# VH-VL binders against Vitellogenin-1 (vit-1): the designs that were tried, part 14

Target 1, 170 residues: Vitellogenin-1 (vit-1), of Caenorhabditis elegans (p55155r1310to1479)
Amino acid sequence: SVCKVQKNQIRTFDDVLYNTPLTTCYSLIAKDCSEEPTFAVLSKKTEKNSEEMIIKVIRGEQEIVAQLQNEEIRVKVDGKKILSEDYSAHQIERLGESDIVIELPEGEVRFDGYTIKTQLPSYSRKNQLCGLCGNNDDESTNEFYTSDNTETKDIEEFHRSYLLKNEECE
Short names: E, the ipSAE of ESMFold2; O, the ipSAE of ESMFold2 at other seeds; V2, 0.75 times the mean of E and O plus 0.25 times the DockQ between their complexes.

## First folded at step 4 (VH-VL; framework fv_cosibelimab)

Design s46
Fold by ESMFold2-Fast, scan of step 4:
Structure s46 (fold): chain C 170 residues (1-170), chain A 119 residues (1-119), chain B 112 residues (1-112)
Amino acid sequence: as target 1 above (170 residues)
Amino acid sequence: EVQLVQSGAEVKKPGSSVKVSCKASGGTFSNYAISWVRQAPGQGLEWMGVIIPIFGTANYAQKFQGRVTITADESTSTAYMELSSLRSEDTAVYYCARGKYRGDYFDYWGQGTLVTVSS
Amino acid sequence: NFMLTQPHSVSESPGKTVTISCTRSSGSIASYYVQWYQQRPGSAPTTVIYEDNQRPSGVPDRFSGSIDSSSNSASLTISGLKTEDEADYYCQSYDSSTHWVVFGGGTKLTVL
């Protein structure tokens, strides 16, 4: 199952497409919401009126941040700016000048500065995943679960529950 | 505006434990790295550890492994640092500080909490 | 583990330029960002330089940072020195293999 974030739209793991523009605040895209989380994927816009994104992946002990710089993807691992020759040591693969793949414990995240694709196996446990990408339960409904696990049909309420807002962002 | 507000000064006896809190207000807390840094009187800054609250995993400096525990409560935007088996050498001002990622510069600091360990 | 070594103290006259070094004992100084903090007596530290050479909003352009890979060191340079610059200055860097943040020992700047 694949979740895609692009052009102010999210296509969930269960193939539900909805419109929700990201902000300059991080939003939780996908997370292992089990009792022992193994990963989280977050993203934000570089600027209010841009479709360009920054991605943050938390994987075990590591924090990976990637964004475009002069039309080339740049990666930081735990605050360290790394060269492409160092990527494989961190389970990151460069597919092109602006395309990377970040390995997850069970799946991967692909990013090019404008599109995020998170791929997880379809056999992931029901209700273990949370975030804007949905719960990956193979049910294509227009019902969403907020960060406190309440059901809603209000997309703005859904997004707000996964938005990490602060006064420095909007 | 973002503020980190710490709990008040503590006087503790050797062998006891202390738990200092750091409450973030006016900004995002959960996806930032919250570090604890101490400074003994007249000495330099010494990093103790860090937590990323949204994930819950903490990392510690080797010197403090086994004695320090850093936790966070996302619902109250509060980080905690608990130091056990206190010694007189642990007398210091303890700061919490925020960075966007592990190893980032600290964009906001708490006011500091003086912990005095004396008999 | 690595250490960041700074001079214990530096002194200079108002209006002059002072440079404070920060030398990394293990690993390349250029592999991780170096930050610089200013601490005046009785206060928490404040950032004067981040990511090697960037200034936070409100920090005057008299403050600059640089990296020298040949000496494996970073430097903080303060030009047009003012009496209010009198403070302790700390460099800070990181190592991803240990996930540790390390501060330099600090430099006391006296303006005389």
Scores: ipSAE 0.070, ipTM 0.695, lowest interface PAE 5.9, mean pLDDT 86

Design s48
Fold by ESMFold2-Fast, scan of step 4:
Structure s48 (fold): chain C 170 residues (1-170), chain A 119 residues (1-119), chain B 112 residues (1-112)
Amino acid sequence: as target 1 above (170 residues)
Amino acid sequence: EVQLVQSGAEVKKPGSSVKVSCKASGGTFSNYAISWVRQAPGQGLEWMGVIIPIFGTANYAQKFQGRVTITADESTSTAYMELSSLRSEDTAVYYCARGKYRGSWFDYWGQGTLVTVSS
Amino acid sequence: NFMLTQPHSVSESPGKTVTISCTRSSGSIASYYVQWYQQRPGSAPTTVIYEDNQRPSGVPDRFSGSIDSSSNSASLTISGLKTEDEADYYCQSYDSSTHWVVFGGGTKLTVL
């Protein structure tokens, strides 16, 4: 299953498309919400009226941040300035000047500064997913579970439950 | 305005444990790295460990592995540092500090908590 | 595991310039950002330089940071020294293989 974040829209793992612009605060895109989390994917906009994003991936013992700088993707792993020669040592692959793939324990995240694609195996429902990408339960009508696992039809309430507010944002 | 507020001073006996709290206000700490740093009287800064609250992952300096536990409660925006098997050399001011990611600069510090280990 | 080594103390007269070094024992100083913190007695540390050479709002431009890969060290330079600059200064960096944050031993700056 694939979740896509692009152009102020999210297509969930269960193939529900909805409109929700990201903010300059990090939003939780997808996370293993089991009792022993294995990954989390977060994203925010670089600026209020931009479609350009910054991505943060937490997996096992590592924290990866990627963003565009001068039309080229730049990556930090736990604060280390990573050159493209070092990407493979961190399970990161560069597909082009502005395109990378970050390996997850079961799946991957692809990012180019404007699009996030999170791909998990179709049987990954066992991972108890949460976040704006939905719960991956093969139920298209039930994608809007808030961070408290409460069902909602209000997209703004849904997004707000996964929004990590701080002094840098709206 | 972001503020980190720590619990008050503690006096503990050797062999006991202490648990210090750090409450964040004016911003979020969930996707930030929260570190604990101590300073013994007249000594330098010593990093103890870090947690990323949203993920629940904690990592510790080698010296403190087995004795320190760092936890976080996202519902109250509070991080905790528990140090066990206290010795007199654990007498120090304990700080919490916030960074944007692991290894980043600390943009906000708590006021510090004095822990005194004595009979 | 790595260490960051600083001189124990430095001193200089008001109006002059002082430089404090921070040398990394293992791994490249340039692979990770270096920060510098100022601490006065009875106070928590405050950041004077972050990400090698950036200043937080409110820190005067008399404070600057630099990296020298040839000596595997970072430096904090304070120009136009004032008496209020008397403090302990700590460098700090990181290693992703251990996830450890490491502080230098600290430098006591005396302005006479």
Scores: ipSAE 0.043, ipTM 0.666, lowest interface PAE 6.4, mean pLDDT 86

Design s60
Fold by ESMFold2-Fast, scan of step 4:
Structure s60 (fold): chain C 170 residues (1-170), chain A 120 residues (1-120), chain B 112 residues (1-112)
Amino acid sequence: as target 1 above (170 residues)
Amino acid sequence: EVQLVQSGAEVKKPGSSVKVSCKASGGTFSNYAISWVRQAPGQGLEWMGVIIPIFGTANYAQKFQGRVTITADESTSTAYMELSSLRSEDTAVYYCARGKYRSGSYFDYWGQGTLVTVSS
Amino acid sequence: NFMLTQPHSVSESPGKTVTISCTRSSGSIASYYVQWYQQRPGSAPTTVIYEDNQRPSGVPDRFSGSIDSSSNSASLTISGLKTEDEADYYCQSYDSSTHWVVFGGGTKLTVL
């Protein structure tokens, strides 16, 4: 199952498409919300009116941040910038000049600076996922669950539950 | 076993700032939310704000917006709450509490509390 | 914003059943999970009920929670009341849109 984030639109793991503009504050895209979380994928815009994104992947206690800089993807692992020759040591693969794949415990995240694709194996973590990508329960519906596990049909409420705001947030 | 251990009691002058720490042990710090809740003497529980360390950002109750700052240091599994421009009305026990991200505010573990006294 | 309203105090004799209500002023009580915390003098709160009606490990089955959508309220029920149940009890819920966490005003339970 694949969740795609691009152009202020999200196609969930259960193939529901909806519109929600990301902000300059991180939004939780997808996370293992089980008792022992193994990963989280977060994203924000580089600036208010841009479709360009920054991605943050938490894998265990490791933090990976990637974004475009001068038309090339720049990657930091635990705050340290790494060179492409070191990507494989961190389970990161470069597919092209601006395309990377970050390995998850079960699945992967693909990122090119504008599009995020989170792919999990079929039946992986069914009903244990949370975030804007949905819960991957094989039910194609417009029902969404907020960060407090409450059902809503209000996309703005859904998004806000996965967004931490401060006054610098646009 | 998860434990939240807070820093010790503070006595502060009006107009000063206080910074209280909350160190988490056991469990995964980065994948949980840490909230701060205060309780004035003889009063009820009042939520101040939350940080989700994986976001690096915090969200605050409107009453405290502008004078509270909540931060986290993932390398030491420690959350901090700093309250500025202290008034005598800020005298309270301050608690940190951990929540699962999906539930946000379901607090499965609480710190022991830190008494902050603002006098003079 | 919303408020959670609890009675200020309740008292019952040992062995009896007591029920503490928690009424939501705006929005549906059923739209968000409700938790209940117990606080004894000098101690941090501890969870007695989470997600409306679930008990943490170690909490006796005489503690139960329920939701009533028609009155827009949640209730904590303690049966077989014991002296050690004497404490302040707080309900708590949330609103994901603008306000994450709200606590009720608290109820002082006295076991006479």
Scores: ipSAE 0.007, ipTM 0.499, lowest interface PAE 9.1, mean pLDDT 82

Design s61
Fold by ESMFold2-Fast, scan of step 4:
Structure s61 (fold): chain C 170 residues (1-170), chain A 120 residues (1-120), chain B 112 residues (1-112)
Amino acid sequence: as target 1 above (170 residues)
Amino acid sequence: EVQLVQSGAEVKKPGSSVKVSCKASGGTFSNYAISWVRQAPGQGLEWMGVIIPIFGTANYAQKFQGRVTITADESTSTAYMELSSLRSEDTAVYYCARGKYYRGSYFDYWGQGTLVTVSS
Amino acid sequence: NFMLTQPHSVSESPGKTVTISCTRSSGSIASYYVQWYQQRPGSAPTTVIYEDNQRPSGVPDRFSGSIDSSSNSASLTISGLKTEDEADYYCQSYDSSTHWVVFGGGTKLTVL
């Protein structure tokens, strides 16, 4: 299953499409919410009113940040910029000037600066995922589960529960 | 301005436990990691462990594995470090320090330190 | 496990330049960022250099950091030495394979 974030819209792992603009604060897109979390995918806009995004992938204890700079993808691992010859050492593949794939323990994240595609196997982590991409439970309902596992029909409340607000953003 | 405020000095008996708190003023731990670093009298800085709130996970230095527990309560913006089975050798100033939630980040803010004295 | 080794103490006269080394025992010093912290008596540490060679706001240009891959060492250099620079200095790095943050043993800088 695939979750897609693009043009202020999210299509969840359960194929529910809804509108929610990202902000300049990181939002939790998808996370392994099992008892032993293995990954999280976060994203934010580069600036207000932009469709361009910055992606942050946490894989184990490693942080990967990627964004466009001069129409080319730039990658940092644990805060340090890496060159494309080092990508394979970090299970990252560059598909072109502006397109990368970051491997997850089960699945991958593809990013080009404007679109995030998180792909997991269909059997993977059913009901153990959380975030704006949903819980991958094969239920296409208008009920969303907040970070506190509370049901809501309010998309703003849903998004706000996964928003990481701090002094660097707004 | 961000400030990390730690709980006051503690005097504990050998074999007991101590729990030190570290509160971020006006802040949150969502995009930050809190490390605990101790310094015995006249000694250097020794990293004990870190809590990464986004994952709800804590990682510890090998020396402290099994004796230290680091937790965080995001609703109160407070991190805690609990050290059990105290020995006189645990007498030290204990600091909390904030970094980005990845390991490569520097510590941009430090608490004032908490003196823990272990004596009978 | 890796260790960061610093000299125990260095001393120099006001106005001179002092360099403090930080040598990594295992793994490349250049593979992970090195930070430098200053600790004056009775105070918590403060950052003087981060990400190998960057200065936080308020840290004078007299402080600089560098990496030397051939000796597997980082260095903190303080030029135009002032009495207020007298402090303990600690380097710090990390290693994703050990999952630990490591501090050097510290260097006592005396300005005399």
Scores: ipSAE 0.013, ipTM 0.590, lowest interface PAE 7.5, mean pLDDT 84

## First folded at step 5 (VH-VL; framework fv_cosibelimab)

Design c1 (at its last look DockQ between E and O 0.94; V2 from the best seeds 0.00; counts 0 for: pae O 2.6 > 2)
Fold by ESMFold2, look of step 5:
Structure c1 (fold): chain C 170 residues (1-170), chain A 119 residues (1-119), chain B 112 residues (1-112)
Amino acid sequence: as target 1 above (170 residues)
Amino acid sequence: EVQLVQSGAEVKKPGSSVKVSCKASGGTFSNYAISWVRQAPGQGLEWMGVIIPIFGKANYAQKFQGRVTITADESTSTAYMELSSLRSEDTAVYYCARGKYRGSYFDYWGQGTLVTVSS
Amino acid sequence: NFMLTQPHSVSESPGKTVTISCTRSSGSIASNYVQWYQQRPGSAPTTVIYEDNQRPSGVPDRFSGSIDSSSNSASLTISGLKTEDEADYYCQSYDSSTHWVVFGGGTKLTVL
């Protein structure tokens, strides 16, 4: 199971494709919403009209933020920029020319500045996933669950429920 | 404008617990790191732990592990710190503080909550 | 894990310069950023230096921060001392191995 975020579109873990009105505010992409969360993935646009994104991955005791800057992926761990030779110490690996892989407890996140791929094994549905990527239950539907666990057929309501709005973003 | 407003002062008996609240306004709450820091009378600052509300799992200083519980309620933009099995040495001002990342500086502080533990 | 050690107190006359040290007990002081907070009596702390040497908006440029790898320490320097600078000052860093915030013991600055 893979959730893909690219070009204002999301293909969920359950293979549902829809348009995403991502903004310069963070949105919750995917999260372990169990009683003992193990990860969360958030993203925002770098600028309103850009396809370029910033990703934030909260993984246990660490917070990883990455984005392209000057054609290189820049990574912060807990607010401190790190060099690529230190990636492995933080369970981050470089794949190919411009991709990174951030390990999750039971899966991974792949990011290149434009595309976010969150990959989880099929058994991970026991972790009660939530976010714009859906719940990974192998059921394709026309319904979505908002952040307060309310079923909706309104994609904009679903989207807005995971948006982290503030005065600094739009 | 970001503001952190804490609950009022409390007087507690040894062996009881206290729960202090910290309500955020004027900015995002859910993806920021909310720490709790205490200061005993005439003493220095002591970090107790942190939560990122949207993640929901707190991380604690070893000294307080097992006695402190830090939680957050995203719907009210409020973080909570509960300290159990209170002792007189727990008499302190308890602050909440916000940082953009767990390892970053605190850009906003609450006004502090005095907790007095006495027999 | 590590400790941050500060002098208990320092004093200096108005108009002069004071430096408050913050020495890390193990591992390099440069392995994570150092912050400095000012705390006046009865008030919450406020940031005067972040990320080693950056000043928040509204902090006078007579406050500066530095890192000295040879002594494994950070320093807060306050020039042109004013009586309003009389306060407690705390350094703070982050222990990436434990994921804990670490404060120094604090320094009481007296401006005579």
Scores: ipSAE 0.522, ipTM 0.851, lowest interface PAE 2.3, mean pLDDT 88
Fold by ESMFold2 at other seeds, look of step 5:
Structure c1 (fold): chain C 170 residues (1-170), chain A 119 residues (1-119), chain B 112 residues (1-112)
Amino acid sequence: as target 1 above (170 residues)
Amino acid sequence: EVQLVQSGAEVKKPGSSVKVSCKASGGTFSNYAISWVRQAPGQGLEWMGVIIPIFGKANYAQKFQGRVTITADESTSTAYMELSSLRSEDTAVYYCARGKYRGSYFDYWGQGTLVTVSS
Amino acid sequence: NFMLTQPHSVSESPGKTVTISCTRSSGSIASNYVQWYQQRPGSAPTTVIYEDNQRPSGVPDRFSGSIDSSSNSASLTISGLKTEDEADYYCQSYDSSTHWVVFGGGTKLTVL
């Protein structure tokens, strides 16, 4: 029901723990891969040798980007920086100085600059989720489906299939 | 070097549909916002809608809701815009344009595709 | 759900300064960023100002953008006007309530 990303590790929705260091390229963390997508969660590192991350949440008609900047979480919605007094208008909640919660259609994403926790109901989107957080099917043996829906035992192939690599990131 | 290359000009009859392609090269495609903007002869720019390819669901301007379909194919880095039930007033140059975010400015534009709707 | 109104045309002599206005019909102009695009005949638009007052690489510093909350408008100012600046100019903003892109009607700049 919870996928946790931190310290170059991922604990999937099905409680599978593996090492997969993020890069400065975005990777797909979790997505509604049904025929009518409702959300996607992506993340990258701010710098190659940092544990600090940038999160991007695509939610219906909004795109939310957050990162820790100068000891506080900075949030952009569709490219425009918003202030904490406007968070509630965008279904974002500040829990602490460096913690935010971004609402999803059926769940939420908590982010503090170093840890991403994606929480969904255990019955939500069974076998229709994709990304590095797995498919949430309550089976650890079916976790590694690549972006083209091919089962693999190779963790590097699995991670590579969700990496959005280009010439300007690594 | 980012480049957006669109399909060639089309001549269509009223009541038909048209599908214009926009192939991206030289950059990330999947997590960028790809918009479609048209310009009728002698008229201004008119935004039609947007897709973020990795998300896969488009958002449309009210005027085009129900007539336009915007899709993307990540494997070929190509976005598509299909406009149905064509009328003569749909004669325009159709542009694709890319932005880093859905609400950002357009940093790259395609060359445009002329669609002419006539009998 | 708002409109951006621009003058239909403006003209000015080479070397002079021209300002093109972009007035928002409802809500504050400052609520969302304003972009400016240049379009020469037969060509796709190109960005000359983004996020109210930022210039992309390669755009001369004689192009500037500003916001005036009292008139609820944005302005594109081109100083040291050159014949190559003759083009159509569009302002653009974003309606965060509907999630739509809104363009102004465009302004034809003539350099006499």
Scores: ipSAE 0.479, ipTM 0.837, lowest interface PAE 2.6, mean pLDDT 88
ESMFold2 (binder alone), look of step 5: mean pLDDT 92; pTM 0.937

## First folded at step 6 (VH-VL; framework fv_cosibelimab)

Design d5 (at its last look DockQ between E and O 0.76; V2 from the best seeds 0.00; counts 0 for: pae O 8.4 > 2)
Fold by ESMFold2 at other seeds, look of step 6:
Structure d5 (fold): chain C 170 residues (1-170), chain A 119 residues (1-119), chain B 112 residues (1-112)
Amino acid sequence: as target 1 above (170 residues)
Amino acid sequence: EVQLVQSGAEVKKPGSSVKVSCKASGYTFSNYAISWVRQAPGQGLEWMGVIIPIFGTANYAQKFQGRVTITADESTSTAYMELSSLRSEDTAVYYCARGKYRGSYFDYWGQGTLVTVSS
Amino acid sequence: NFMLTQPHSVSESPGKTVTISCTRSSGSIASNYVQWYQQRPGSAPTTVIYEDNQRPSGVPDRFSGSIDSSSNSASLTISGLKTEDEADYYCQSYDSSTHWVVFGGGTKLTVL
């Protein structure tokens, strides 16, 4: 299963397509919401009117942030810029000057500055995922689950429940 | 303005537990790591562990594994540190501190909570 | 895992320059950023240097940080020493292999 974020749209793990304008605040894209979480994927816009995104991947104790800069992807691990020669030590693969793959415990995230693809094995996750990408239960419905696991048909309520708003973003 | 406000001083007997709270305000709680650092009288700073609230799993220093539990409640923007099986050497000021990520510098500190362990 | 070793105390006269060292026992000092905290008596620590050599707003430019890979150490340098600089100073880094924060033992700076 694949969840795709681009052009203010999300196609969930369960193949549900909807418009959710990301903001300059981080939103939770996908997370292992089991009692022992192993990863989280977040993203935000670089600017209000841009399709360009910044991703944050939390993987165990590591925080990986990636963004295009000067048409080249920049990667920081725990806040420190790493060079492409160090990518493999952090389970990151460079596919081109602006395209990377970040490994997850049981999947991967591909990012090129404009598109985020989170890919998980279809049989490895049950109803333990949460975020804007849904729960990966092979159920395509118009019901969504908020961050407190409440069903809603209100897409704005759904998005707000995963939005990490602060004073520096809108 | 970013603030970390900790619960008040406590006096405990050996063998008991203590739970210190750290209420955050002025920022999005789930985006930042909260570490716990203690300082015994006349001694240096000692890191105890960290949590990133959105991830939910804490990491602990070896010395405290099995005795410390660090949790976060996003609905109240509050982090907690519970230390069990208290001994007299656990007498210290306990600080919470905010970091941008795990392993970052601590940009804001709570005021500290004195925990005294005595007979 | 590694230790960060600091001198127990340093002293210097007002107006002069002092350097506090922070030596990493194993692995490279450059593997992770080094931070420096100042702690005045009765107060929580405050950051004076972060990410090796950056100053937070409000910290005077007479505070500087550096990394020396040859000696496997970080240094905090305070020039134009003032009596208000009298405090304890701690270096701090991160061990990526254990995911632990490591503090140095602390250095008491006395301004005579």
Scores: ipSAE 0.008, ipTM 0.615, lowest interface PAE 8.4, mean pLDDT 85
Fold by ESMFold2, look of step 6:
Parts: C-alpha cells; structure tokens; sequence
Structure d5 (fold): chain C 170 residues (1-170), chain A 119 residues (1-119), chain B 112 residues (1-112)
C-alpha cells in the first residue's frame, strides 16, 4: 500500500519497520522489477546526517529530481529546472508550499524534502517490486531479499545491496 | 578511472544482425545513462538510443525503432546494442557514451566498434 | 523533431578567434541545453562545452559557448586559436517532447 522513508527509518509496503540510514549516495527505494519496468524511485540525503533528502523518480521516458532548497521544492525534469506553473504538465502537483505529488503509472510519490511516501494499489505488482520498500507480497516478516534476490536476515546487507555507492558520495 | 570498453570490430553480411557490447568500469553502472551513437565513414554523429540500467528499458531514435535493441546487464556492468536487418549503409563506427541523466551531455565515450556490412 | 544546422567548414589563423554557429530549425534553442563536442580524426568525441556555456575540467578557457535567442542559435567560440584546435565540432541538444538526442551536422575547423 504505502512505503514511508523518514528520519533514517523505512516502513515497507508490507508494514515492516526498520532503521536503515540513507547516505549521500542514491539508494533504490522502490522499483517495478517486472520484465517491463514502469517506474523507479531513488533517494539520497543532501548532506551527511541531514534529514533532508533528494528524490529521483524515473517514470516512463522522464527523470524527475526534486529537493527542498531555500524552503521551496525545486524540480528538474530531464535535468532542466521547471517552474511550479508547469508542474501539472509533467503530472506533478504542488499540495502546499513545500510538498509535491509525483504521479506514477499506478500510484504516486509524495515528497516534502524530509519524507517520501510511495503509494501503490494493494494489488499492484505483487512480488514484482524491489528496493528498500520490499516486494509488496503481504508478508510482514523479518526476511529481506537483496538486489540479487538472495534472502537475508541481515538488515545492513539488505540496505547495502540497494546502495549506489561511488567516489562522489559517502 | 571511468572506462567504457567496447567489443571488437565485426564484419557482417546484409540481412544479419550485430550485437556490440560496452563494459563499464570505475563508476556505479546502474545509476548512469548509456547512449549509443554511430558514425558512418565521413559522416556525422547519429544518436540511436539510451538506457538507464537500473530502470531497464530503453528509448530509441525514431529511425531505429523496430531494428535496434539496447539492453543492460547490471551483474556484468555491460550494455549492449543489437542492430538487425543490416544493410550496407549500416557500416559505421558504433560508440557507447555515458550521461549523468537522461538528456545530459556525454561525459565518457567508448573507443568505438567498427561494423562493416558487405557481401 | 528539429534540426541543428552548422556550417560545413570554417578556417582561421592561429591566434585569432573563430565562432561556429548551431541554428535550431523549430522551437526555441533555449528550450534545452546545448553541448559541444570536439572530435579529432580516428578518435571518439570529447566534450568541450556542456549546458550552453560550462567548460569541463581540462578544457582551456579560450573555449566558450553562448546562446542567442534572437537568431535561435548557439555558438562555440575559440579564442587564441591554436593548431591543436583543428578538429570536427558537433553541437547537440535534446528534444524533451520526444526524448531524442539531436546532433548538428558537424563543422570542420581548419587552422591555417
């Protein structure tokens, strides 16, 4: 149903709560891992130990990046900054001064700079989702599957498997 | 540091297909776009399509839709471009190129792969 | 959906300034960033200007890029021209409506 990322915690689609601090490297939050992917949601922190995040949503043929800057959400579509008047033309809605909704093919992502809520229908792509939000299989268990589909009970191994580490981030 | 290493030159017959590989190293393969660009002898650059490996689907230039398939294998950090129904005018050097995001400039290029289509 | 038109060739003497134009056929040149690539014979292209006027690390500051909305064109300017600047130059932009990359036809720069 809903996956929530906030304050170094993740509550998965299957209502599993765990502590897995994001870093300044992108992590895969949720993705359609079917044979024909329709979306991916990634996030990183703006700075080490900050609660502020940058979100990246890949949706069909577009890449949307958003972050809170100077108390306003700033949005780029395919690398180009867009004005809030143009949000609706890109299936983005501004709900308040500092939050937005990014439409997905079968759901939405809400983001305010501090909290990411990925909302999908309960029937959506069961066992075909991957990422830190889990696979949406209706099992509230402590067993997690890494990015190579290996079952683990080690939360740090699970988190690390979805971390996109490089020399530019920590 | 960042490298894109492509497979070697190929000679093909008309009507066949070719699959060129592009092995990435020195960065997180899944997080960057890989485009394919070709250049016929004495001609300019022609964009063929792009994939973002973590996403897994590709976008193609209109000219090549139906003939080109671009894929990525995250486990080997390798992108592939397959061009089918080859003609003599497909003789070209084929490059892979990296971009930080879809629509960005290409900050790293592979060395190129010459594909020659002849009888 | 649009074309980028460049002169086929340009030439100039060492020490002088050359400008290579890149004109967009439809829609605004300012709608998306313009990049410039240099290609020497037998080599892959390399970026000399990105995002209209930004210079990658290692590219001399005598390379500059600009946008002119009134002529619907971008320009690559090379001042203090050197013989090693002799190469082919391509402009490139992106069509966000089709999600396609568009290259200009290329310009051969000859340093006399």
Amino acid sequence: as target 1 above (170 residues)
Amino acid sequence: EVQLVQSGAEVKKPGSSVKVSCKASGYTFSNYAISWVRQAPGQGLEWMGVIIPIFGTANYAQKFQGRVTITADESTSTAYMELSSLRSEDTAVYYCARGKYRGSYFDYWGQGTLVTVSS
Amino acid sequence: NFMLTQPHSVSESPGKTVTISCTRSSGSIASNYVQWYQQRPGSAPTTVIYEDNQRPSGVPDRFSGSIDSSSNSASLTISGLKTEDEADYYCQSYDSSTHWVVFGGGTKLTVL
Scores: ipSAE 0.070, ipTM 0.690, lowest interface PAE 6.4, mean pLDDT 86
ESMFold2 (binder alone), look of step 6: mean pLDDT 93; pTM 0.940

